# Designs tried in a protein design chat: VHH binders against Phosphatase IMPL1, chloroplastic (IMPL1). Part 36

Target 1, 311 residues: Phosphatase IMPL1, chloroplastic (IMPL1), of Arabidopsis thaliana (Mouse-ear cress) (q94f00)
Amino acid sequence: VLSEVSDQTRYPRIGAKTTGTISPAHLLEVVELAAKTGAEVVMEAVNKPRNITYKGLSDLVTDTDKASEAAILEVVKKNFSDHLILGEEGGIIGDSSSDYLWCIDPLDGTTNFAHGYPSFAVSVGVLYRGNPAAASVVEFVGGPMCWNTRTFSATAGGGALCNGQKIHVSKTDAVERALLITGFGYEHDDAWSTNMELFKEFTDVSRGVRRLGAAAVDMCHVALGIAESYWEYRLKPWDMAAGVLIVEEAGGAVTRMDGGKFSVFDRSVLVSNGVLHPKLLERIAPATENLKSKGIDFSLWFKPEDYHTEL
Key: E = the ipSAE of ESMFold2; O = the ipSAE of OpenDDE; V2 = 0.75 times the mean of E and O plus 0.25 times the DockQ between their complexes.

## First folded at step 24 (VHH; framework vhh_7w1s_2)

Design y03 (from s04 with D58A; at its last look DockQ between E and O 0.79; V2 from the best seeds 0.00; counts 0 for: pae E 2.1 > 2)
Fold by ESMFold2, look of step 24:
Structure y03 (fold): chain B 311 residues (1-311), chain A 115 residues (1-115)
Amino acid sequence: as target 1 above (311 residues)
Amino acid sequence: QLQLVESGGGLVQAGGSMRLSCAASRNIFSYEMGWHRQAPGKQRELVAKITGGDTRYADSVKGRFTISRDNTKNTVYLQMNSLKVEDTAVYYCAATTYKGWHDYWGQGTQVTVSS
């Protein structure tokens, strides 16, 4: 049996207890503007030709990613000049003494973007002293000849929204009726092999397991209630910071894959509709403990040294 | 554009040690950084990589080579101990970015291990 936590969730809350000196409404406004501004850059690129040279496709991906990050950074810096930023291209930028750390993924699902497969997003989360305080994900849907977006957002304690409407995780209470999602990194190590076995096993016992290729999108689908869970090893803070808050604020559960309290700097994540979380952990947690016994390090990753946290 | 400049190569006797440095022109905190090598008559191969604090090594160098980084100096290091003649190669610093869609490369530094 798990350690005693509130019967409401069974798991510690991961969102910030306060947004500090910046109001939740103000953080939400800026995080949503940042994500939408990055998404405008991505939208300009979704209809560009893909039947081109590989170099041309690689340039399209890298130019779009870089331009999206630059657009997001401009919004953040204009509104909060002293905040710390962790971005995929720019690395660590800003004042290391700041309580606020922005985790930016300017193009989540780059292979999907490259192919025009409609599962990619812009993901922006801001942490207050290490805990998610506000988040926005702009998801691209539809696909070639039919591109559109929808915007997910959340503040700690403020609930989760999609296109301005409150959303909630599903109420599905049996794994055999659940639609599940996972992802795989390019490093084909023991964690990757373990997750291949988890994929196989859960495909046998659920309505299916999707491997869609965009972590922030996968988490938003759990928050929206159209999927029941998502898990993945070895994601980076910018892959997770926004999605985890959106799931929690939609009434879901967020842990490490060993069942422990999640930090954005951890190297595993399990999100779910909450009801299924203990049942999913019955299989996932032992697999994760086995990896730890083999020396796989799930400790903090990409945490800036000077960034002080209350984790 | 990110520029990578290697240094620290040269001639060393078998069993000796050498430290290579790779200076980056920008912040590299978020990058997967690596060292590759190309021996005479062979293709370029991965030697070591570091992503955050997570390191990986080719089997041929495990226990002998150590990759590290100093983010305040935007520099990646390869400490090479117990050098063997077969370690003779041009060593290249690399940064893998955009989830593998782009690689930045240095111009290389020659390491020659004599018997």
Scores: ipSAE 0.594, ipTM 0.840, lowest interface PAE 2.1, mean pLDDT 92
Fold by OpenDDE, look of step 24:
Structure y03 (fold): chain B 311 residues (1-311), chain A 115 residues (1-115)
Amino acid sequence: as target 1 above (311 residues)
Amino acid sequence: QLQLVESGGGLVQAGGSMRLSCAASRNIFSYEMGWHRQAPGKQRELVAKITGGDTRYADSVKGRFTISRDNTKNTVYLQMNSLKVEDTAVYYCAATTYKGWHDYWGQGTQVTVSS
């Protein structure tokens, strides 16, 4: 078993060094349960008829998203009533004095869900003082008439799992042999344009660039080794908290798109199999620096006030 | 379940200033907050939005309007300076999740700018 040279030596580790007073196993158990519970809600909705009206479809998405988050929150609150929670729908819940911050995306890939297009996911991560400690992502796979799920999970220092089996990033060491993934926000601004150029350039030099539409899923695909990299601007903490830990624990690398140390509160993320990370940064970092030079804000965002971090 | 209530509208002379407030029924930390307006006979248009701390404005109001938020009060504001007659409209507060699937709207507040 060729010792998977974890490129963890080149980039600062983002995972929590400790889980405080709560054991990693307990955090993992609750994270997995929370994600599973949310996913059950989504599964019940996934086969519902899609109304041809915009309003009907929007309602389905909204109702499913809210119901999933509510189910997840119930699990978290039942186990950890004093923890801070940051949810896509619910916002900030709890006491900011807690060292633990749960980042929850109850339905990542809402557009895919709305259309019945794979894939989308439930994403649950928990931070300890700002660093990911445990994570679980339930990916929905297949499609109409054949929906199924795949569960990813990780603890800091504990490795990454898919359906209970250990997973690892690919060993692909050439961009020309790599399958890459990226995403786009809804704002067509300078960041969007820059990423479009990156998309074009990497499409030219790689086996292809996918635009799949679910950040958590995309990162998990890197962790699973079926893709070599994922990057995106302007993601939120709940989009990234689980996926980045899963990638790192699978032996991959996580940075900002300028190559700097990553925080879930950053406005850019690059994950890869580690081996390709420097090569990807040769192109991605200059483009990102150019955005900075234009005055585009890359400061931390969506960090709860008074939440203690060791970043 | 999220309720938005606008306030601060009314009559103002051209060149004057007005501040609109939008109070949310719960925390809106994760939401993109925005102000829209609809003038008589026109379509509703985005005036300003704030995502986290990032602000964006319609070209017609750039340099004159400022959107801000107070998370402790669950409130978003629109400071309107150098008001013009063409700014006359019903102004609506909106809360949207990042991907736009969840939109919550206020009832609107009338802003009338007289010459």
Scores: ipSAE 0.515, ipTM 0.812, lowest interface PAE 1.1, mean pLDDT 93
ESMFold2 (binder alone), look of step 24: mean pLDDT 88; pTM 0.899

Design y04 (from s04 with H102K; at its last look DockQ between E and O 0.77; V2 from the best seeds 0.00; counts 0 for: loop humanness VH .146 < .165)
Fold by OpenDDE, look of step 24:
Structure y04 (fold): chain B 311 residues (1-311), chain A 115 residues (1-115)
Amino acid sequence: as target 1 above (311 residues)
Amino acid sequence: QLQLVESGGGLVQAGGSMRLSCAASRNIFSYEMGWHRQAPGKQRELVAKITGGDTRYDDSVKGRFTISRDNTKNTVYLQMNSLKVEDTAVYYCAATTYKGWKDYWGQGTQVTVSS
């Protein structure tokens, strides 16, 4: 796939302009190692029996999640003891004076994992002053009796890789030929209802909308070019930090769902192959604005106190 | 491994106010925090929850109760105003990841509202 000029002319880049005193290569190396290490923990758990009590299944999920995060944290701390860490399970760890913030989801797609349903992922991203600098996502693919992994990685300005090979978003320029992806949170509020309407509408006008259940995986599928877009409300930084960089470096576009400049601390995200982005926003932006008009909060959230950002 | 300890409960007259605190053993930045209550003979019910800065309340306590958090203290609060006799219950603090697979619970604190 020939690398075409990314639609970066239309939307502000979200990737870090610099990685500070640490080289991009070193950040990438550690991000990849961290994600891999977490994924090894998850791999050991994927074949454990699921025909157990609800409590047992919950314990399996929780234990796997915690163990994966612990393994990831060990790698990060070993290499960068002074960096700030935001983990889905562990919360905030480290000094907020650091320019580097690691956003970690040790097991994205826990429901899929619990059921042995593909796919789920380990997602590790690192921000420099609030902007994604490096990312790695290890996706679990296949299923029972055939589990495997696919590794995505990116550095700001360095392109996106899958299993060490360059990847690019699709060139699909028509919504009616697009496969789209979305997700839903657990709260059945106005945002949920709005997204359900979007789901319905896009299902009508596209080849289909998938609800896959793992944000990091979904974004990586866009980066890989096998889907054209992904959007979701109320994701957290650890859900998005890695995936959005991978999409951007694959030549895609990343914005808020109102079309504004995206931060990992935003409460909405739209990623696409770039070409379709304006067409998608024709529908998604008005719906999002409607939520705002109803008083739904779209301010930044889960930003660590005193963490310096250049957003 | 996360431990939650509630405090601030006791006896209060109807119309009075009370503030509950829940102290966590570690940072709870990435957790959804909530207050639940269980009255005698009733099921445990959600009273209020806070996700990041977003708050949600049961209809029975809207306008009267306020949930808040202090991340620097790893503490969640429930300010209860205009208390009613029907608010009498054991109040429990809960922490859950946004994945919802496991909840951590405190031991509970008794709140008794007298007429």
Scores: ipSAE 0.478, ipTM 0.796, lowest interface PAE 1.2, mean pLDDT 93
Fold by ESMFold2, look of step 24:
Structure y04 (fold): chain B 311 residues (1-311), chain A 115 residues (1-115)
Amino acid sequence: as target 1 above (311 residues)
Amino acid sequence: QLQLVESGGGLVQAGGSMRLSCAASRNIFSYEMGWHRQAPGKQRELVAKITGGDTRYDDSVKGRFTISRDNTKNTVYLQMNSLKVEDTAVYYCAATTYKGWKDYWGQGTQVTVSS
């Protein structure tokens, strides 16, 4: 082992060094149960009618999201009454002195859900002192007349699984043979414009860039080895906390888009199969540095003020 | 069922200052919050918004208005300085929730800037 250069330390690990006072197995059990319980709510809604008024469609999305979040929160609170929770809609709940922070996206990919387009998920990650400790994502696949799910999970140091089986990132070692993924937010600022240019450039040199519409799904596809990389600006902690751990535990690399050490509260993320990470950064990092020179703020965001970390 | 209640509007002389408040009925930490205004006979326009500490302003108010939030009080503020007659409008507090699928609006508060 000491006779070879280890590539396991190429980029700093982002997962927690320990799961604290809660065993990895126990934390994994609860994070999976939380994600699956939210996904049961979403599954009950996948076949509800969509040929309705726009108000009715909006209510379907918001009712499903709200019910999924409530189901997830009940699981977490029943098992860990004092943990801190950051929810997409509920905001900050629980004891701010807790070392554990749950980052919950009860329905990642709401536009896709509204249209019945089969790329959306329930995403639950839990941090220990600011670093991902356990994660689960339940992905919806198939689409109308053919809905199904698969469950991704990971604990720090425990590897990544899909439906209970170990998964690994791909071994693709050339960008021209890579399938890439990105996403775009609604804020049409310089970061958005820069990513449109990155999209264009990488489409020219790879097997293609997908814009699928669910960040947690995109990262799980990298972890599964069916895509080589995913990047996006301006994601929130609940969009990223689970997926980044799953990629890292599948043997992938996780950084900010400037190449620096990633935290869940950062405003950019690049995940990849690891082998391609330096090549992707050759183009992505300068673009991100240029945004900083234009005054785009990349400082941490959505970090609860009283939640102690060593970020 | 988020409720937004604006306060702090009224009459002010040009060049003066005014602070608007928007009290929310629940935790707003994760929301995009904003102020919009509608002048008589004009369409409603965005004035300022704040998302996770990131702020955006309409060009007409940059350098004069400041949006801020106090998450412990579930309150958003708009500090308006160097007020002009054209700032006269009804000012509305807004929250964008569920990734843009649902917006909440306050009832509005009148701001009148006199010469």
Scores: ipSAE 0.618, ipTM 0.852, lowest interface PAE 1.8, mean pLDDT 92
ESMFold2 (binder alone), look of step 24: mean pLDDT 88; pTM 0.903

Design y05 (from z06 with R26G D58A; at its last look DockQ between E and O 0.78; V2 from the best seeds 0.58)
Fold by OpenDDE, look of step 24:
Structure y05 (fold): chain B 311 residues (1-311), chain A 115 residues (1-115)
Amino acid sequence: as target 1 above (311 residues)
Amino acid sequence: QLQLVESGGGLVQAGGSMRLSCAASGNIFSYEMGWHRQAPGKQRELVAKITGGDTRYADSVKGRFTISRDNTKNTVYLQMNSLKVEDTAVYYCAAHTYKGWRDYWGQGTQVTVSS
């Protein structure tokens, strides 16, 4: 294992270099408000009974997702009527000629939500020409009888905050002392199998690998410094847009799982505290390359047509 | 409340081709779209699905069927070539959230392949 000192300059930054005609402060204000508004909807639903039929539970999840997204959309549209929106539930809304694309996950970790298991989150990010400019994630913490929230936010170049306080990634420089996080999709294909092998390998060499079930939360935990890394295949832009910015602004590193420059439209992501990033890539990159060699598609996906990007 | 309406079904001879369409009442960009079929006396089975641009097929239809989507038209298609008698079924269009909590289904369209 090559011991390399990593800094923020080792990997290309993914955050927007500029926010265009809108100030970073104003974008941040709106993303925070949007995420908060969505989170309020989720909070109202979080204590509803779960001892219902399968259909009833599904309905609860669906209704909560939709209501949260609607609330978020209202905030975004009220402030920026001409911006493009990519939501998990509502899809693409607005004019593709906009330089701004909002990526919204109104309820990340629906399974956890459904079971009343922490954690899940509302995730709102805004891109400028394809690069994250501002982000907010409201994490639900605690559990039944003690639900609370923790709010993460960031602007490109402005640092990362948790509940208004600056946060930073850990300084852990050894994998054997690291707590790692990963996620799995629902399709049991080659990518899934590959990640399972990575899960096994890293479980063996680290303090442990968590599978928490909410990508936005997982990334925020890295940003908060309570975990050292997170990786996953086949996440969508709304899953990643906010979390990756928060990690980067917390001093962490963000790449594709092959070590390449990351876009929110990529099909793989690796985030870390930066220091461990090279060591993690020693294992993860070859595995990802192997998938590519098998013909697995890693082209950009879920990019709105005609949306202008400077990637 | 996504409404799905299938069209394009009917009678076709074995070896023939047919194209099914599924028109959605709203934006389908973020949904996994799929075609399922149910033959008489059998369980409903997945035929093909498309997530973004990624496609998956049942083994029984690989190489013969092609699923595609047009997001501008909120429509999903199933091109069926080299049809076999065993492809006879009611074909259903479905929209799924990636997390599997929401499923929307069409009413189905009958496809009959004659020998």
Scores: ipSAE 0.424, ipTM 0.776, lowest interface PAE 1.3, mean pLDDT 93
Fold by ESMFold2, look of step 24:
Structure y05 (fold): chain B 311 residues (1-311), chain A 115 residues (1-115)
Amino acid sequence: as target 1 above (311 residues)
Amino acid sequence: QLQLVESGGGLVQAGGSMRLSCAASGNIFSYEMGWHRQAPGKQRELVAKITGGDTRYADSVKGRFTISRDNTKNTVYLQMNSLKVEDTAVYYCAAHTYKGWRDYWGQGTQVTVSS
C-alpha cells in the first residue's frame, strides 16, 4: 500500500493534544453512543409521512430535532454530569469550569430530512480546552424505501473510522479531477454572493461542486475519500466540531477559508484531502480577505464566555 | 414553548433615543434573534437581527439603531437613536429557531415618535 504524505504539517493541527483525565477510548465510547442514540430517534422518523401540511412537516422536523437533542444530552449527562454542553437548541448547559465542551447538532441537514433527501446526520463533538478531542457523526444514506446509516468517529491522534474501519482522505492531486462540496447559509449577503461566485468558478475547473445540504456529511465525505474538499462560511460550532476532527484524523487538512488556524468557534472552514489545500486557497483565501475588507466579521462566535480555551 | 415579551416602548420626541428590551422565557444563546416593526397600514419589516454577535440592519435604520444581547438575562435589546417620525410602529421581537422551521413572536410594543 503506497503511503500518502499528509499535508497536515503545513497547517497547524486543530485536534486536542490530549483528552485530559478521560482516556481516548472512554471519550470515543461515549461520543459514539451519544451520536448513535440521537440517530435512533431520527431513524424512527425517517419513514413518517411527508405528504402532509407544511405545519405538520415543520412539527415533524422540530419534534425530531428536539427529541434527538434530548437523547444525546441524556447520554452525555449520565456519563459526565459536570461537562459543558453547547446544543443547537438548548444553548449552554453545565459547568463552565469544565475543560470539556460538547458541541451537538442533533439533526444536521433539516431541509434534507424534511424532504427525505438522503444527506443528513447526527453530529457530536467534544472539545478539550477548545480543541476537538473526540467526534462521531451518524450519516443517513439510501433514502425512502432504503434508509441506512453509517457511523464516523475519531479521537485526536487516533485516526478516523467509518463503521469501525480506518478511513483516509483521497489521493487526488489535481483540482481538475476533484469532486468538491460547498454549502450556503440562509442570508443572501456579501459572504453568500462571494461563495456563489466561488461555486461558479470551481464548477468550471473541477469534476463538479456539490451542494448537498449537511455540513457534517460533507466533511465525512472528504474524510472517506469520496470528495476532495468542502468549504462554507458562517457555520456554528455544532456544525463543525465533529467533522473537522474526522477529516484531520483521516489525513486531511483543516483551516479557515483565509488559510489561518481553525477553531470550532470560527466563521469559516475549509477542509480537504490536504494535497489540494494550497491550490484551493489560491482562490478562496483572497475572496475571504476581500470580504474582511468590506467589513464582514470573521472573529470567533458562539464561544461560551467562561469556557477556558487555548485559543 | 418559548415566550418573548417586549418592553421599553412609548412616546419620544423626534431626535430622541429609546431602548427596547425583549425578555425570553428560555435560553436564546444559539438562536437568531430579531426586531421587526409594523407601522399603521404598512407591512411588517425587519429592523435588525443578531446571531451569535453577528448583526444585520435594515437600510432605513443603519447607523441609528443597535441590536445587542445579554446572555445572562436571556434578553435582546434594540437601542434606537436619532429617532424619526417614520420610526413610529409596533416593534416585535422574534426568535428564529430549529434552523428556520419554527419562529416565535412577541406581542409587540408601541413606539411613537412625535414631531
Scores: ipSAE 0.592, ipTM 0.838, lowest interface PAE 1.9, mean pLDDT 92
ESMFold2 (binder alone), look of step 24: mean pLDDT 88; pTM 0.900

Design y06 (from t06 with F29S D54S K99S W101S; at its last look DockQ between E and O 0.01; V2 from the best seeds 0.00; counts 0 for: sugar tag NIS H27, pae E 14.7 > 2, placed apart)
Fold by ESMFold2, look of step 24:
Structure y06 (fold): chain B 311 residues (1-311), chain A 115 residues (1-115)
Amino acid sequence: as target 1 above (311 residues)
Amino acid sequence: QLQLVESGGGLVQAGGSMRLSCAASRNISSYEMGWHRQAPGKQRELVAKITGGSTRYDDSVKGRFTISRDNTKNTVYLQMNSLKVEDTAVYYCAAHTYSGSHDYWGQGTQVTVSS
């Protein structure tokens, strides 16, 4: 029988119970098309020279980011003219009464993109009444002279895929055998300092901790089963909406870093292969509670005022 | 590299108002912009931020401070009303890409609120 381990702790599902009036297949089709269309813009740009002035490189990043977002927006608006869109570049667009909110990261991992380091992606997630309903991430791999992509996708209840093939998280059941991933923001505050200590502690007890620089990619690597967990403070909805559904649909677990039920509008996330989730929380949750006791709030920072949810 | 220059700080009487400006050297439409402050002996803290058209404020300033952005002028503002002695701090303008690729900080502008 294909199943999770016996007596495994289960965490509340974060995916939508339904895709509403739009079928799962139709919603997935549009999400994949949107992500792939944005990725075409990014692919055009990856072959441009990087040995240019810093101003020229900064402009390349900004122009690529804006062009990718515009391409993604065109796909969404052509298919769903009244949906609410929360894009990285242009803010909020659409009818605020809509049950559907698109969370778009047109270029996740912009520092990596600027350097040609092969860990960046286009990430598109759509929420139904606040919960992820469909997702696609187009990851760039290979690097200079060898650029390629692979496409991750999921619908709530429909499983996770990479290039059309079903994927599943790893079965690693000990932290000592785990490959872990985290990220750091550029604000050097208490959350940053806390995560530096978590990084240090976990390098001592695991196979290693990676700091790769693209949140959506990191979560897709957990879903693919090549890493066991990813955590980060101070993320935004467009960083997380697609990746969290892909992890959950690959059989993984998703929570806030305090262990509470995750919302895309929260500012912390822990994803894992599920088996390791309680063991990781033994260290991560107390550290997060300490930050909260200092008055640092990680909840609901980015929920649009007029977007209706059950949260 | 994006350069941020704050202006408009100085001495103000409690209950007064002041407007800070942050001039950017480039187009800022694709950045999350924010104001942070650091009071003597305290850590730097977020005061207000603007992401696209959405704003958020620390509870201690909500209803008194307003962040705004003029993308045409590459400028971010912080309107500070009903100032309190506790608002005394160095105020920093900050910019992030929406995906957090770089932190850009100004040099800060001193705001001193006297009784």
Scores: ipSAE 0.000, ipTM 0.215, lowest interface PAE 14.7, mean pLDDT 86
Fold by OpenDDE, look of step 24:
Structure y06 (fold): chain B 311 residues (1-311), chain A 115 residues (1-115)
Amino acid sequence: as target 1 above (311 residues)
Amino acid sequence: QLQLVESGGGLVQAGGSMRLSCAASRNISSYEMGWHRQAPGKQRELVAKITGGSTRYDDSVKGRFTISRDNTKNTVYLQMNSLKVEDTAVYYCAAHTYSGSHDYWGQGTQVTVSS
């Protein structure tokens, strides 16, 4: 099924045009290994008893997150000792002179993980001069007594895969037939309120809006074609770097929520199957512009200082 | 392209032991490594697989075969103990990407178990 490649004429591509001196295949191998290694750590932890105490549960999450990241970092450092790393837990590691920046979320969907709710992932992406070059997301599926994983991967220009099979975004061309996904951060500010309104509005006009709790997973679901769109404010680079590439390579569209060109360092993201993107922006863009007019900060964030980008 | 070369096959008596080696042309840490076998007139089947440190075996070889890897040598091994006549097959080394996007195969090595 030749997924209608999103009209590349409508939205700028975000994937790297080149991977520099490192082959796309090599980058892909390492990102897959890194994600898999992190996922193994998470898998070991997923069946551990959940302490009833708040502290116990928090500790489990923290320990698992840190252990996963450490495992991922070891893989990346072993293969590319000079690359720059941006991890959720460890922060910035390495030399900013590198053209390569690894964006790592060792456990996306910590709340879901904590409760044993299926929908969390390990997300690893690598940028070349600020643009996603390769990505791997290991999604945890099933639930207690039946945990499993599926692996998403992509290279810029190489297509998107799930468990080694090519995947494509849906061809759904009507919002009323679409299943949409969104997320919410922990800060209940104007952006949160705006997104809540969007949530309400789209719930009214679509087949439904899910709030699943893991950005990387949500994007992968769009890439897989089982959802038509995902959007969220104030995600971090490690939340988005892998998922946005996977969506784009699956034939989807990626922009800021104002319709502008997306960078992993942006504070908003909209991904879709491409076909619905304009219709979604009819509502999402004005809401986002309104936030800007109120003085809400939409400048780039979490970009390492001195990291060279071609954005 | 990743190249795989099997060695260590041959003729062995039932109840005997044999160790197969698979040498890869580059680092195998980025791959799931496995051993498959194909008997005459039968389909190729998975014998053993190693992902990181995790191993998986076909039920027919559990307790008898052990798969291991040495990433420093880019080599995967299959220790076969208590061999049976039904273990006779061409054994293939395989490397799989973690996503399952690519498979690399060796040329195979003949293992013959005599009664």
Scores: ipSAE 0.005, ipTM 0.270, lowest interface PAE 12.1, mean pLDDT 92
ESMFold2 (binder alone), look of step 24: mean pLDDT 88; pTM 0.899

